# VH-VL binders against q8vl04: the designs that were tried, part 26

Target 1, 152 residues: q8vl04
Amino acid sequence: MKKQERQRYIKRLLSSNEIERQEDFVKLLRAEDIDVTQATISRDIKDMQLVKVPSATGGYHYSMPVQKQMDTEKKLKRTLKDAYVSYATQDKFVLIKVLPGNGPALATLIEAMHYDEIFGTLGDDAHVLIICKSLAMTLELQQKIQRLLSDH
Short names: E, the ipSAE of ESMFold2; O, the ipSAE of OpenDDE; V2, 0.75 times the mean of E and O plus 0.25 times the DockQ between their complexes.

## First folded at step 15 (VH-VL; framework fv_gimsilumab)

Design e1 (at its last fold request DockQ between E and O 0.45; V2 from the best seeds 0.70)
Fold by OpenDDE, fold request of step 16:
Structure e1 (fold): chain C 152 residues (1-152), chain A 122 residues (1-122), chain B 107 residues (1-107)
Amino acid sequence: as target 1 above (152 residues)
Amino acid sequence: EVQLVESGGGLVQPGGSLRLSCAASGFTFSSYWMHWLRQVPGKGPVWVSRINSGGSSTYYADSVEGRFTISRDNANNTLFLQMNSLRADDTALYFCARDSSTGEGSYYFDYWGQGTPVTVSS
Amino acid sequence: EIVLTQSPVTLSVSPGERVTLSCRASQSVSSYLAWYQQKLGQGPRLLIYGASTLATDIPARFSGSGSETEFTLTISSLQSEDFAVYYCQQYQYWPLTFGQGTKLEIK
């Protein structure tokens, strides 16, 4: 598995689990038939700049770096709201139409979010094409887009 | 035979909590995404939440995001929906449903339970 | 959101009759359309997916057709056990949406 794909998976795990130890990542990933070592996970944690945050019940769990993610999301939200024209979907594809000049920037921001739903993103002057991993992921990406547009 | 049996519904006050369960049998539970949907009498179903096969990924409808938590126990073939901060508009018959696809989601549902009623009222 | 309009709202029919139910989408949903049957006191049962594919263990008298915005569910010869409410559902656009249903009742 490629590093980027694995790291997206890690992000997904973090969104749905309170993971306390590196070994837990290994276990969870292996349970999904992803062969990884703790050393690999350690590198990913560093690369992804994961941080430990306090848990409600005590202790700590890993989390995405809040500030950086928040900044990117805020920028994405602003850019999308300002430039958005429409979107359509077909199969695993989401095509976002934007005001001219905004495609590349929006594509970059979307990519920077590392959404688990996305296989790849391309942008031209007035469009962003998102390729999702599955039909279900296409639907879920729509939800994310809509939430960004509606101040969710 | 595929079976889904919901339980845990009841009457609760606004702001209250309720935990729904869905007992699954007749198929490899851990291989399917599972969903909760709800239905008001006389209306069509409304999707509420989904959880992937392993439980590592969840999604929620906007109306329940932050209040509801979907989870699963694959060892015991059970799906859960923890509902907090319940509101009157959460009143409905709640169904657990199996996603039609194995290993991934399709968001159409081949098997449903009989439903468990949830009533939120003061 | 995609609005699915089903017609008629209610249909009174007799066993043996051919029944055609309509589901119209406010926008194209390609073929990402499912049909469900819901009997009183029961959960829905999947009949058709992908607009025209018969679900497992569904009688052959059920069939689906259509694409984009116009869809139909047909029961070639209505059986006594077919009296129920039928829903269409699209799964191309978020949020997922269902029609309001068509009720088949005994004439």
Scores: ipSAE 0.865, ipTM 0.951, lowest interface PAE 0.5, mean pLDDT 94
Fold by ESMFold2, fold request of step 16:
Structure e1 (fold): chain C 152 residues (1-152), chain A 122 residues (1-122), chain B 107 residues (1-107)
Amino acid sequence: as target 1 above (152 residues)
Amino acid sequence: EVQLVESGGGLVQPGGSLRLSCAASGFTFSSYWMHWLRQVPGKGPVWVSRINSGGSSTYYADSVEGRFTISRDNANNTLFLQMNSLRADDTALYFCARDSSTGEGSYYFDYWGQGTPVTVSS
Amino acid sequence: EIVLTQSPVTLSVSPGERVTLSCRASQSVSSYLAWYQQKLGQGPRLLIYGASTLATDIPARFSGSGSETEFTLTISSLQSEDFAVYYCQQYQYWPLTFGQGTKLEIK
């Protein structure tokens, strides 16, 4: 089987299964009558740049990079919708105020987005402090925040 | 002396396309962020887009995102704005402008061109 | 978005007078405010940034002051070449916004 055809099957497996281990790819492909070695799967994981994302059960499973970002963004939007109060900027700082208890979750989600504008993110119970790389990026990060807060 | 000269404006129908150019001289073009702004006569300017010094990073106003593309040619000291899916409310005088700071953006603009008019009407 | 309201809309003055133009922001923009001059048929010219810092090659008769929500541009002794439209612009909050302008015209 050609590499591109095999990798297409791997994408389909990821869309319908939460796959935690490399050996599970071999097992699932064999169930579809596709015989492949674990060495081949390991190479495919590197070639496809698959990432491990948290599962609801506390472990990790493989995902496509695009799907990981979409899941994190959905969670970030939901967290902001539920808890956002306001934000303000000064110099390279963006300070987001949230309802008490929500700061750590929001800070973790923002860090997981890996926004290029951000140097670092720090949260307390009711705030997230974002330190941006430049004054211009502080202004530009605001566009991202505003889009996350909107319906569109 | 710093000079910025826009060209490529004109009359175009809704849904049409237009490509603006800005010729730069009198400064090290490749060291500066560059911007496009537009202005309806009698009103203040409105920011449209920016491109960093190397051309690797671009940003757009929400009203033009997905329709306009900013680019630059540092070898020929030229800034471009490709405008697609034009609407009547894109009608304005379009300016290229130099960001006031080197190496980073400042989002205030020390030199502007004379502007090139764009009219979108059926 | 931040609304910048300039007053007056039009000011009729004579050369030699001291002129003060106002810009009021709908929310605090700290000192992230610039002033521009625009003559007919030309692009804007940066006069002031950071509320009070003169831009390169701007005559000393121009000065800026203010912070937070209220800012002024002062021309200490108006010259005949200073008749133009003046705009303020904030750059603290997205999106960037300009005021509607003050037209400075000869009396």
Scores: ipSAE 0.701, ipTM 0.880, lowest interface PAE 0.9, mean pLDDT 91
ESMFold2, look of step 15: ipSAE 0.625; ipTM 0.849
ESMFold2 (binder alone), look of step 15: mean pLDDT 94; pTM 0.960
OpenDDE, look of step 15: ipSAE 0.844; ipTM 0.942
ESMFold2, fold request of step 16: ipSAE 0.677, 0.652; ipTM 0.872, 0.863
ESMFold2 (binder alone), fold request of step 16: mean pLDDT 94, 94, 94; pTM 0.960, 0.961, 0.960
OpenDDE, fold request of step 16: ipSAE 0.859, 0.863; ipTM 0.951, 0.951

Design e2 (at its last look DockQ between E and O 0.03; V2 from the best seeds 0.00; counts 0 for: pae E 3.1 > 2, off the site)
Fold by ESMFold2, look of step 15:
Structure e2 (fold): chain C 152 residues (1-152), chain A 122 residues (1-122), chain B 107 residues (1-107)
Amino acid sequence: as target 1 above (152 residues)
Amino acid sequence: EVQLVESGGGLVQPGGSLRLSCAASGFTFSSYWMHWLRQVPGKGPVWVSRINSDGSSTYYADSVEGRFTISRDNANNTLFLQMNSLRADDTALYFCARDSSTGEGSYYFDYWGQGTPVTVSS
Amino acid sequence: EIVLTQSPVTLSVSPGERVTLSCRASQSVSSYLAWYQQKLGQGPRLLIYYASTLATDIPARFSGSGSETEFTLTISSLQSEDFAVYYCQQYQYWPLTFGQGTKLEIK
């Protein structure tokens, strides 16, 4: 399984569970038919910069740092402000045009947001193609893009 | 062969309006994105606005957004810039320019017009 | 926004000389830099794009080099028709910006 897809599952597990141990990640991923080693999970925890925070029960659980989540969205908004040209939606596709040299950076930032609507993202020098999971999710993603582009 | 000819410049009071035109010839106008730029003598050009091939997408410099409107008439090979709420710092020579790539934006400009002067004074 | 600083501001030279003009960007623009020539009373003429690619019908005596923040335009043997103002322009980030120009004048 690809690292970006695996880390997306880990983030979703964190949103619905208080996970205290690395082995609990392995158990929960295997329940989703994702077969990973504890060594792989350890590397993911480091890559994602997960931290342990106090639980209501008196122990600690893994959490995504709030600063990193805000930093990614801030970078995405800045990249769009600096380079956005236009976007178009057709069927399950969203095509974003950008000034030359900005496609890879934008694609990376969109992947780092871990939007559930997205099946996959591909960038070239001046475009990002987003493939959504369904027509309904394409509309949801379009609304998110519109909010990111707004002055609000 | 490729020709871009601006017109419609002149003297206006602050708060006034002006409409610039750019007549295009010698190429398939409807295949190209088009831009407006302006230049104060002795300084470099400043980008103002662009419009894609069919006119469905426009974009503006922050300094003119909400006041200027770019448009095109592909049947008559003409680019326009409607300039409202003019200010003294809009005073410049205004150029239309062709984006270098057909069907998409490249954002460097292979053909420019001669420019039309706009003066906003008093 | 990205500031492009050209040097020298004015250069006095004779026909036949090799001329080098500089453009420095305040932040990296990768290779997304173009060069233009502008003669009095005319619109700019595209010379170079993508830092080093000659535009259509531009004489081979013109060349461009550089990347990131430092760029040069070179005229290998100056001709009498080359006296003009030269501008660089970046197109990686909004707003698109131009340098202040280098005036190339006859000595």
Scores: ipSAE 0.343, ipTM 0.756, lowest interface PAE 3.1, mean pLDDT 90
Fold by OpenDDE, look of step 15:
Structure e2 (fold): chain C 152 residues (1-152), chain A 122 residues (1-122), chain B 107 residues (1-107)
Amino acid sequence: as target 1 above (152 residues)
Amino acid sequence: EVQLVESGGGLVQPGGSLRLSCAASGFTFSSYWMHWLRQVPGKGPVWVSRINSDGSSTYYADSVEGRFTISRDNANNTLFLQMNSLRADDTALYFCARDSSTGEGSYYFDYWGQGTPVTVSS
Amino acid sequence: EIVLTQSPVTLSVSPGERVTLSCRASQSVSSYLAWYQQKLGQGPRLLIYYASTLATDIPARFSGSGSETEFTLTISSLQSEDFAVYYCQQYQYWPLTFGQGTKLEIK
């Protein structure tokens, strides 16, 4: 696997998990048939400038650099709150309805979050269609959407 | 045989804390997502919290968010629910349940414990 | 949230009878519906998932059908051990929701 592709996967893992140790990355990636060593992960962590942040339950977990991740999430939350009309799901599909003119921006922000649950997204003027990887992932994504909408 | 045995329930005053445990046996505990649900007598179950296989991901019902903490000890095949700032409306029979899926949550439950009662009262 | 309405609330039946329980969803949940049996003093037991798939070690007299908003649990010939409360549960939408239950009691 190419470094960039692996790092994209790491970003996705971080978006959905509180990962505490480098060994945990290795386990998670290998579970996805990605052969990687701890040494490689260590290099990726440095290259990606991952930081350790306190966990709510104590201890620490890895996170993307605070500034970029925070900015994207803040923008996503703001855009969603301002433009959100409704969402519905069917199997692996999530359809978000937004106020006209906001679809493309929302889709872009969702993509920028690199959620592991998402296979792909499409946006038009007033809609964002999200294709999830599975039904389970659809429910997980709904949780994320609910968190964003509820300010949790 | 798959077995889930809850413990730790009891009577507590509002604002108090309890820690529930669920002892699992008969399956590879670390391979399954686990859940807590609760049930008021005469009503249907209500989902409370879930934890993925390795404990790296948790989620909570809005009603318990910030007050309850789900965790697991895979070495000892035990699921936990730390309940803080308990309220009267937390009174219920609390069940641990196994998610039917391995690796990712399917959010239907193939095995349940017998439950442990939690009563929050002055 | 999805509201699941079960009917009837209570059903008095005799052993050997065919029993049909209904679960109606406030909106479509596709086939992502499970049925549980709960006996007094016990935790729920999974009977059916994905609307019609029989869970492991469940007797063949239990069957599920339906999709979208209308679902049915059928017991072809009621046995004495089947007197219990039955719940439906959807897992298409967050939050997960259960019905209020149908109680099968002996006539």
Scores: ipSAE 0.420, ipTM 0.763, lowest interface PAE 1.4, mean pLDDT 92
ESMFold2 (binder alone), look of step 15: mean pLDDT 94; pTM 0.961

Design e3 (at its last look DockQ between E and O 0.02; V2 from the best seeds 0.00; counts 0 for: pae E 3.1 > 2, off the site)
Fold by OpenDDE, look of step 15:
Order: sequence, then C-alpha cells, then structure tokens
Structure e3 (fold): chain C 152 residues (1-152), chain A 122 residues (1-122), chain B 107 residues (1-107)
Amino acid sequence: as target 1 above (152 residues)
Amino acid sequence: EVQLVESGGGLVQPGGSLRLSCAASGFTFSSYWMHWLRQVPGKGPVWVSRINSDGSSTYYADSVEGRFTISRDNANNTLFLQMNSLRADDTALYFCARDSSTGEGSYYFDYWGQGTPVTVSS
Amino acid sequence: EIVLTQSPVTLSVSPGERVTLSCRASQSVSSWLAWYQQKLGQGPRLLIYGASTLATDIPARFSGSGSETEFTLTISSLQSEDFAVYYCQQYQYWPLTFGQGTKLEIK
C-alpha cells in the first residue's frame, strides 16, 4: 500500500476510534489486511502531525491536528447546505449538482478532505464529478454525503 | 463450514431495550464486515446496520439511527446489536449476515444466520 | 430509495421446468444486483451477485442476466429443493434495498 493511502486509512480510523498506542494502529490495519510495521506507523504519525489528546476516561489518544480538518469539514458542510441541489451515482461515479457558481469551490473542499474513497474530482460551474476507487468506495462516499446533508 | 447463530430476541414493551448477539464460526471473523438485517414475515429483508472488520466504522439505516448500536468482539467471534427505545415497527426477525468481501464492504451477503425474533408490543 | 419490483409474485411450476424470474429497478443500478433464495424457516442464501456471477457452491442450473433496470434469474431445470422465495437486492445506492420476492410453489 502506498503511504498516502495508508495515511488516509489512518485518518479514517482516528475519526471513528480512540486509539491510544502505535501498536493499536498496527493491529487495526493488519485486521484490514494492510501489512504495516510499528516503524512505518511511527513515521506516519510524524508525517501526519498526529497529537495526543486527553481521553474522557483518562489517558491519551491520538488525534489529527484539530483546527485544519475541522475547518475544512465545516466549510464543506456549509457549502453543501447552501448550494446543494442533488446527487446521483453510476458505478464509480458520483455527480453532485449545485447552484451555479459553486462547483469549483465544492470540488476544492472535497479534495481538501482527502477522502480515501476518491480517485479524483472535477468541478464545473454547477457540478462536481467524483470518481471513486471502487463500487464499495462509492457506497462509502454516499454515506459521507448523506451524513453531511443530514447533519449527523 | 461458515455458521452464524443469532440470539437475544424476545418480547419487549415499547421503549424497552434488547441486545442481540451473533456467534460466528467457520471463518476468520475479524477479516469480514458484518451486517444486521431484519425481515417482517411475508416481506423482503431490510438492511439495518453494518460494521467494518475492526469495528472502527459503523453505519445505520435512518429508521434505527440513534437507537441501535452495532458492535463486535473479534476475540470471541461475536457480533452485537444493542437496540434501545424499541418501537412496534421494530418487530421482525433479525439476521446477522456476513459481507462477501474482506477489507472493504461489497454490500451483498454471502452467509446469513437463521434469525432471532424480536417482538415489540404493549 | 431504489424500488425493486419482482414478477411474478407467485409462480406455480413443476419439477423439470425452466423458470424465469424478473426484477425491475426504479432506476439504473448498473450490474450491482444480487439474487437470494430463502426457504421456509431459513435465512437467505446468496445465488448470484454482480447480476450474473454464480455464488460459491450454487448449482449451475441457476443463472442471472440483465443490467441497468431489468434483471432475470433463470433456473434451467427446476429441482424439488428449489421451491422457495427468491429476492433480488441492489447495492448501487443507499439505502440497500430488496425486492418483495417471488414465491415458487409446486404445481
């Protein structure tokens, strides 16, 4: 697996779990059939600038640098709320229709999220075309879109 | 042989809670995404929830979001569904099912259990 | 959501006959359609995925065809153990949806 793909996966794990130790990353990734060593994870943690934050139950867990990612997601959600018209899928393709003038901005925000599901994006004045890596990834991306639209 | 055995179903009053379990055997449980589905007699199955291999990612149908929680214990090859705030329309036979793919979800199901019945009634 | 309509609702057939079941989608689901068999008192069994790929350990008498909005499950020569309810399921769109089923019963 390429470094960027692995790191996107790590980001996803962090969004859904409180991970306390580097060994836990290794276990989780291996459970997903991703061959990785603790040394590799250590490098990824540094590259990604992960930080340790206090846990509610005590101790610490790894987290993404909070401000940058949160800001991007907030902007993405706001843009969708303001400009969203509809979306449809076909195989690995997701087509989002937006109000005129909002396509490029939305595409930029989607790219900035570095979703693992996405191979690439294109935006015009009133559309964003997303190419997913697989059908499964298209379904996963639909979940993300649905969550953003439903305020969950 | 792949086996999935559901348990924990029963009769419960509206607003009550149940915890369903699914015991898995015959395969590497921790490698597969797992799902819960439910079926009303005489109707087709309805997807309820999914969980990825390590439990780090879950997703729910709109009808159960905020009330149900899917989880798994890979050490004991067990899938769970915690059902809270149960309603009459939650009455159904509940199935655990294995996603056909490892690592990534395929969202079709190659093995199903026999189901455990859940009845919500006053 | 995608609505899958199966036809017929019930089909009375005899062993040895060729059986054709239909599944129609309210909009295109490409080839992301699965077929299941469910016998009384049992969970569903996967027959076909990807519209036309036979699942593991499924007899060759079962076959699937179609794409987009029209799909067909065919049993070339019906066996006594094939009397059951058959469901189609799409996995192109959330939420995942199933058809209402076709019941094969003995004539």
Scores: ipSAE 0.246, ipTM 0.715, lowest interface PAE 2.3, mean pLDDT 92
Fold by ESMFold2, look of step 15:
Structure e3 (fold): chain C 152 residues (1-152), chain A 122 residues (1-122), chain B 107 residues (1-107)
Amino acid sequence: as target 1 above (152 residues)
Amino acid sequence: EVQLVESGGGLVQPGGSLRLSCAASGFTFSSYWMHWLRQVPGKGPVWVSRINSDGSSTYYADSVEGRFTISRDNANNTLFLQMNSLRADDTALYFCARDSSTGEGSYYFDYWGQGTPVTVSS
Amino acid sequence: EIVLTQSPVTLSVSPGERVTLSCRASQSVSSWLAWYQQKLGQGPRLLIYGASTLATDIPARFSGSGSETEFTLTISSLQSEDFAVYYCQQYQYWPLTFGQGTKLEIK
C-alpha cells in the first residue's frame, strides 16, 4: 500500500481510537487487512508529526496536533471550573488566582496549550503567573482566557 | 464590634421573588469578600454565593445560579441577595458571612449574622 | 463536589471529659479545612482553619489535626458552654461544602 493511503488509514484510526502504543497501530491496521511493520509506523508518526496528549484516565495517546489542543483545552476548562477565583492583567502579566492547592495543576495545563502569546508560566499554591511576549499578545491571551471562563 | 444583620426574609409562594439584605457594621465593609449561606434546621450550612470586595467578581452554587444574584452597596455597607423563581427547596435560614481576611479571599468565615428565615410554600 | 462526613452524629458527654470529633472528606482537601461551633439561634463561630490553626479568641482547649481526607477536632477539657453542634468545612474546591454536623450533648 502507498504511504499516502496508509497515512489516511492512520488518521482514521486516530479519529475513532485512543492509541497509546505504536504496536497498537500495527494491530488495528491488521484488523483492516493492512500488514505493516512497526518501523514503518514509526516513520509515519514522524512524517505526520503526531503528538501525545493526555487521556481522560491518565497516561497519553497519539493525536493530530489540532486534536491534542482540543483535549487539553477540555481539561483546562474543567480545572478552572473546580478552582478558579479571579484574574488580573497588568503590562505583559496575567495573574490567575485559584483556590489553595490548585496552582501547579493549572500552570501545567496552560503550558500544555503551547499558546504562542506566552513567554513563560509559573505557578504557586494558589496563583498562576503568565508572562506574555508583548502587550498586544497579552490582550490576545486575555481574550482566550475569557473564552475558557465563559464556556464553563 | 463586628455585626451582620440579615433582613428581608418571609413567606413566599413558589415562583415568587424575595430580596435579602445584610447590614454590616463595626468593620471596613468594602475591604472584605462577603458570602451568603443557608441552613435547613438539623442540617449543615450550604454555601450559596460570594462577592469580592468591590463587587466585580461573583460566584454561585449550581443550585441557585441563574435565579439568585448577589450584590453589594459599599457606600451603605449593605450586602444583597436577589432571589427569583423560588422553589420549596430554597426554604432555609439565610446567613450573610464575612470572609476572614481583607484584600483577598480566605474562603472560611469569621463572622456570621443570626440569619433571616425564608419559607417557600403554597 | 466534596462531601464531608462527620462522626459521630451525636455524642453525649460530661463536662471535664476529652472529646474528639471526626470529619472525613470524599477526596483529598489537603489541609484546607475549617471547624465551626454553632449554638441554637446563632450563626456558626469559627474555631479552626487550615486544619490546625486556632482562630482568634478561641480557647486553647480546642485543637485540630489531620490532612488529606481525615480530620479531627479535639476539646481537651469540655466546658458547659461547649455543648453545641460542630461543623467542618472544606475550601480547596468549589463549591465550598460543610459536613452534616456533630451534636455535642450533656450526658
Scores: ipSAE 0.307, ipTM 0.719, lowest interface PAE 3.1, mean pLDDT 89
ESMFold2 (binder alone), look of step 15: mean pLDDT 94; pTM 0.959

Design e4 (at its last look DockQ between E and O 0.02; V2 from the best seeds 0.00; counts 0 for: pae E 2.5 > 2, off the site)
Fold by OpenDDE, look of step 15:
Structure e4 (fold): chain C 152 residues (1-152), chain A 122 residues (1-122), chain B 107 residues (1-107)
Amino acid sequence: as target 1 above (152 residues)
Amino acid sequence: EVQLVESGGGLVQPGGSLRLSCAASGFTFSSYWMHWLRQVPGKGPVWVSRINSDGSSTYYADSVEGRFTISRDNANNTLFLQMNSLRADDTALYFCARDSSTDEGSYYFDYWGQGTPVTVSS
Amino acid sequence: EIVLTQSPVTLSVSPGERVTLSCRASQSVSSYLAWYQQKLGQGPRLLIYGASTLATDIPARFSGSGSETEFTLTISSLQSEDFAVYYCQQYQYWPLTFGQGTKLEIK
């Protein structure tokens, strides 16, 4: 299994389970016929920046870094609302045009979101070029951009 | 031969729920992205939802986000669509469709089922 | 969203005739266009993808051409089983969109 797919699965598990230990991730994934080691899970936890939060019944469980992501998303949305001009796509490429001076900041915020759809980004003064991992990912990234631009 | 057979459609009141199923055969089900689309008579299909090969990733149209849940059982070659909080404008023929690609997804569809009808009415 | 306009809406033709269906996009979709055939009471069947690539097990009498905003589906010699509704679909821009369809009926 690809790392990105595994990590998406981990995120899904976190949304529906209170997982306390790394071993619990391993058990849950293996139950789904996903071959994984605790070492791999440990790396994923680090990469995903999972945090431990208190449980209602005592103890701790793993959680996504929600607050940080929320703050970044708010900033991203604000930047787009203020500076957005247009976007276009070609194959795996998304080109966002912005008002001059806003390209670097927008690129930084997009990178900070750690979207699974994105292979990489480049920014200049008035543009952000996003390279997606696939055609499907390009389409799905478009939806995310559209939702950010709307009052959704 | 690739086959997709939808079931679970029917008549339901607004606010009700239905669970659609799609039985797949004739191919390695677990290798493909799967989709749900719907079609109103006399109109073109409309995309509803997708799920990747292992079920770790799902995506929804804005019109159904938060109300519908796509899932799959690869052991039994079955795709599901849980539809909650149904509305009149959800009335349509619902199709299960295979993405033409395996793990990458393409969002064009090489095989479709015959569809299962969903009618939401008071 | 990308609007796909198909023409004609309905076409009456006889077996053996050459048929040309048009699909126009409101803006460029490059070559990310598919064609489907849908018979009454059945689900759609993929005919063409990438604007011009014939799908698996589709007869050679079907062909697709075009790019950007203008696309064409051609049936070189219409067969009796080809009477159906044909849809084009773009998959470059979100949301995915289909044309309204062209109905081929027997003259």
Scores: ipSAE 0.822, ipTM 0.934, lowest interface PAE 0.5, mean pLDDT 94
Fold by ESMFold2, look of step 15:
Structure e4 (fold): chain C 152 residues (1-152), chain A 122 residues (1-122), chain B 107 residues (1-107)
Amino acid sequence: as target 1 above (152 residues)
Amino acid sequence: EVQLVESGGGLVQPGGSLRLSCAASGFTFSSYWMHWLRQVPGKGPVWVSRINSDGSSTYYADSVEGRFTISRDNANNTLFLQMNSLRADDTALYFCARDSSTDEGSYYFDYWGQGTPVTVSS
Amino acid sequence: EIVLTQSPVTLSVSPGERVTLSCRASQSVSSYLAWYQQKLGQGPRLLIYGASTLATDIPARFSGSGSETEFTLTISSLQSEDFAVYYCQQYQYWPLTFGQGTKLEIK
């Protein structure tokens, strides 16, 4: 199974289990007929940047990095506040205009959000072009952009 | 010959309203983004607001957002600034300014009017 | 917001002198800096944009340089019509901001 598919299973395990040890990942994956070593799981944990957070029971368990997502979103909102001019949507394209010099930074932050709706993002000096996967996903992304812009 | 002429300034009490006008001539007004700026004597200009060429997009400095409204009438080559809930710190000389590029923003200003004074005093 | 600090605040000089005016930004604005001249009773006049590009109909005695946080405007041989107040303006971040000005006075 490819690394990407294995990591999706790991994410699903995290959503339904409080997993404290890497050994437990191996055990749970084997129960689904996925044979993997602890070394592989250790590399996946590093690649996915999993963190340990406090459990309700007083221990710790693995989780996706919520704090990193919050930091990226804060930077994205700040960049929009500092440089946003306008946006327009046509077909699967969303074009965001910004003050000069801000396109690449905004494009990088949008990519770091890992929005499922996005096929790709390019920035030139004063624009960010977002190409979405479908018309329906373009509408979903537009709602997310509007939410980000609604801050002061 | 590009000209911008502001009008509508005056003396007003705190909490009052004024509407500034900027008459444009000598260029294709509807092709340019337009801005309002203000300046107190002895200090640098302070940016207030902008509007794109067809009026579909506006933006405001934090100090005036919610109180001021920029608009334009492209048929009559006129830019407006509706100023509500005026405060003493809105006292300044108000300029309209042309963004330097056609059909896109450049965010620096190649032509300015002579200004219209606004005084907010009790 | 980006603070632009100009120096000197006032400069007394004679025609024919070479003059250098400074503008310092509180954080990098790359090359997105403009310079303006303002005479009494008038709106500002654009001199320079992009830190170093002369605007339309500006005499060649004006030049600009710098990037990031440090910018200069130079007048190579001061003419009598050059006595005015000079402002820098950044246009990389909202809100657009101007410096406090340098007043160039006749000695």
Scores: ipSAE 0.422, ipTM 0.785, lowest interface PAE 2.5, mean pLDDT 90
ESMFold2 (binder alone), look of step 15: mean pLDDT 94; pTM 0.960

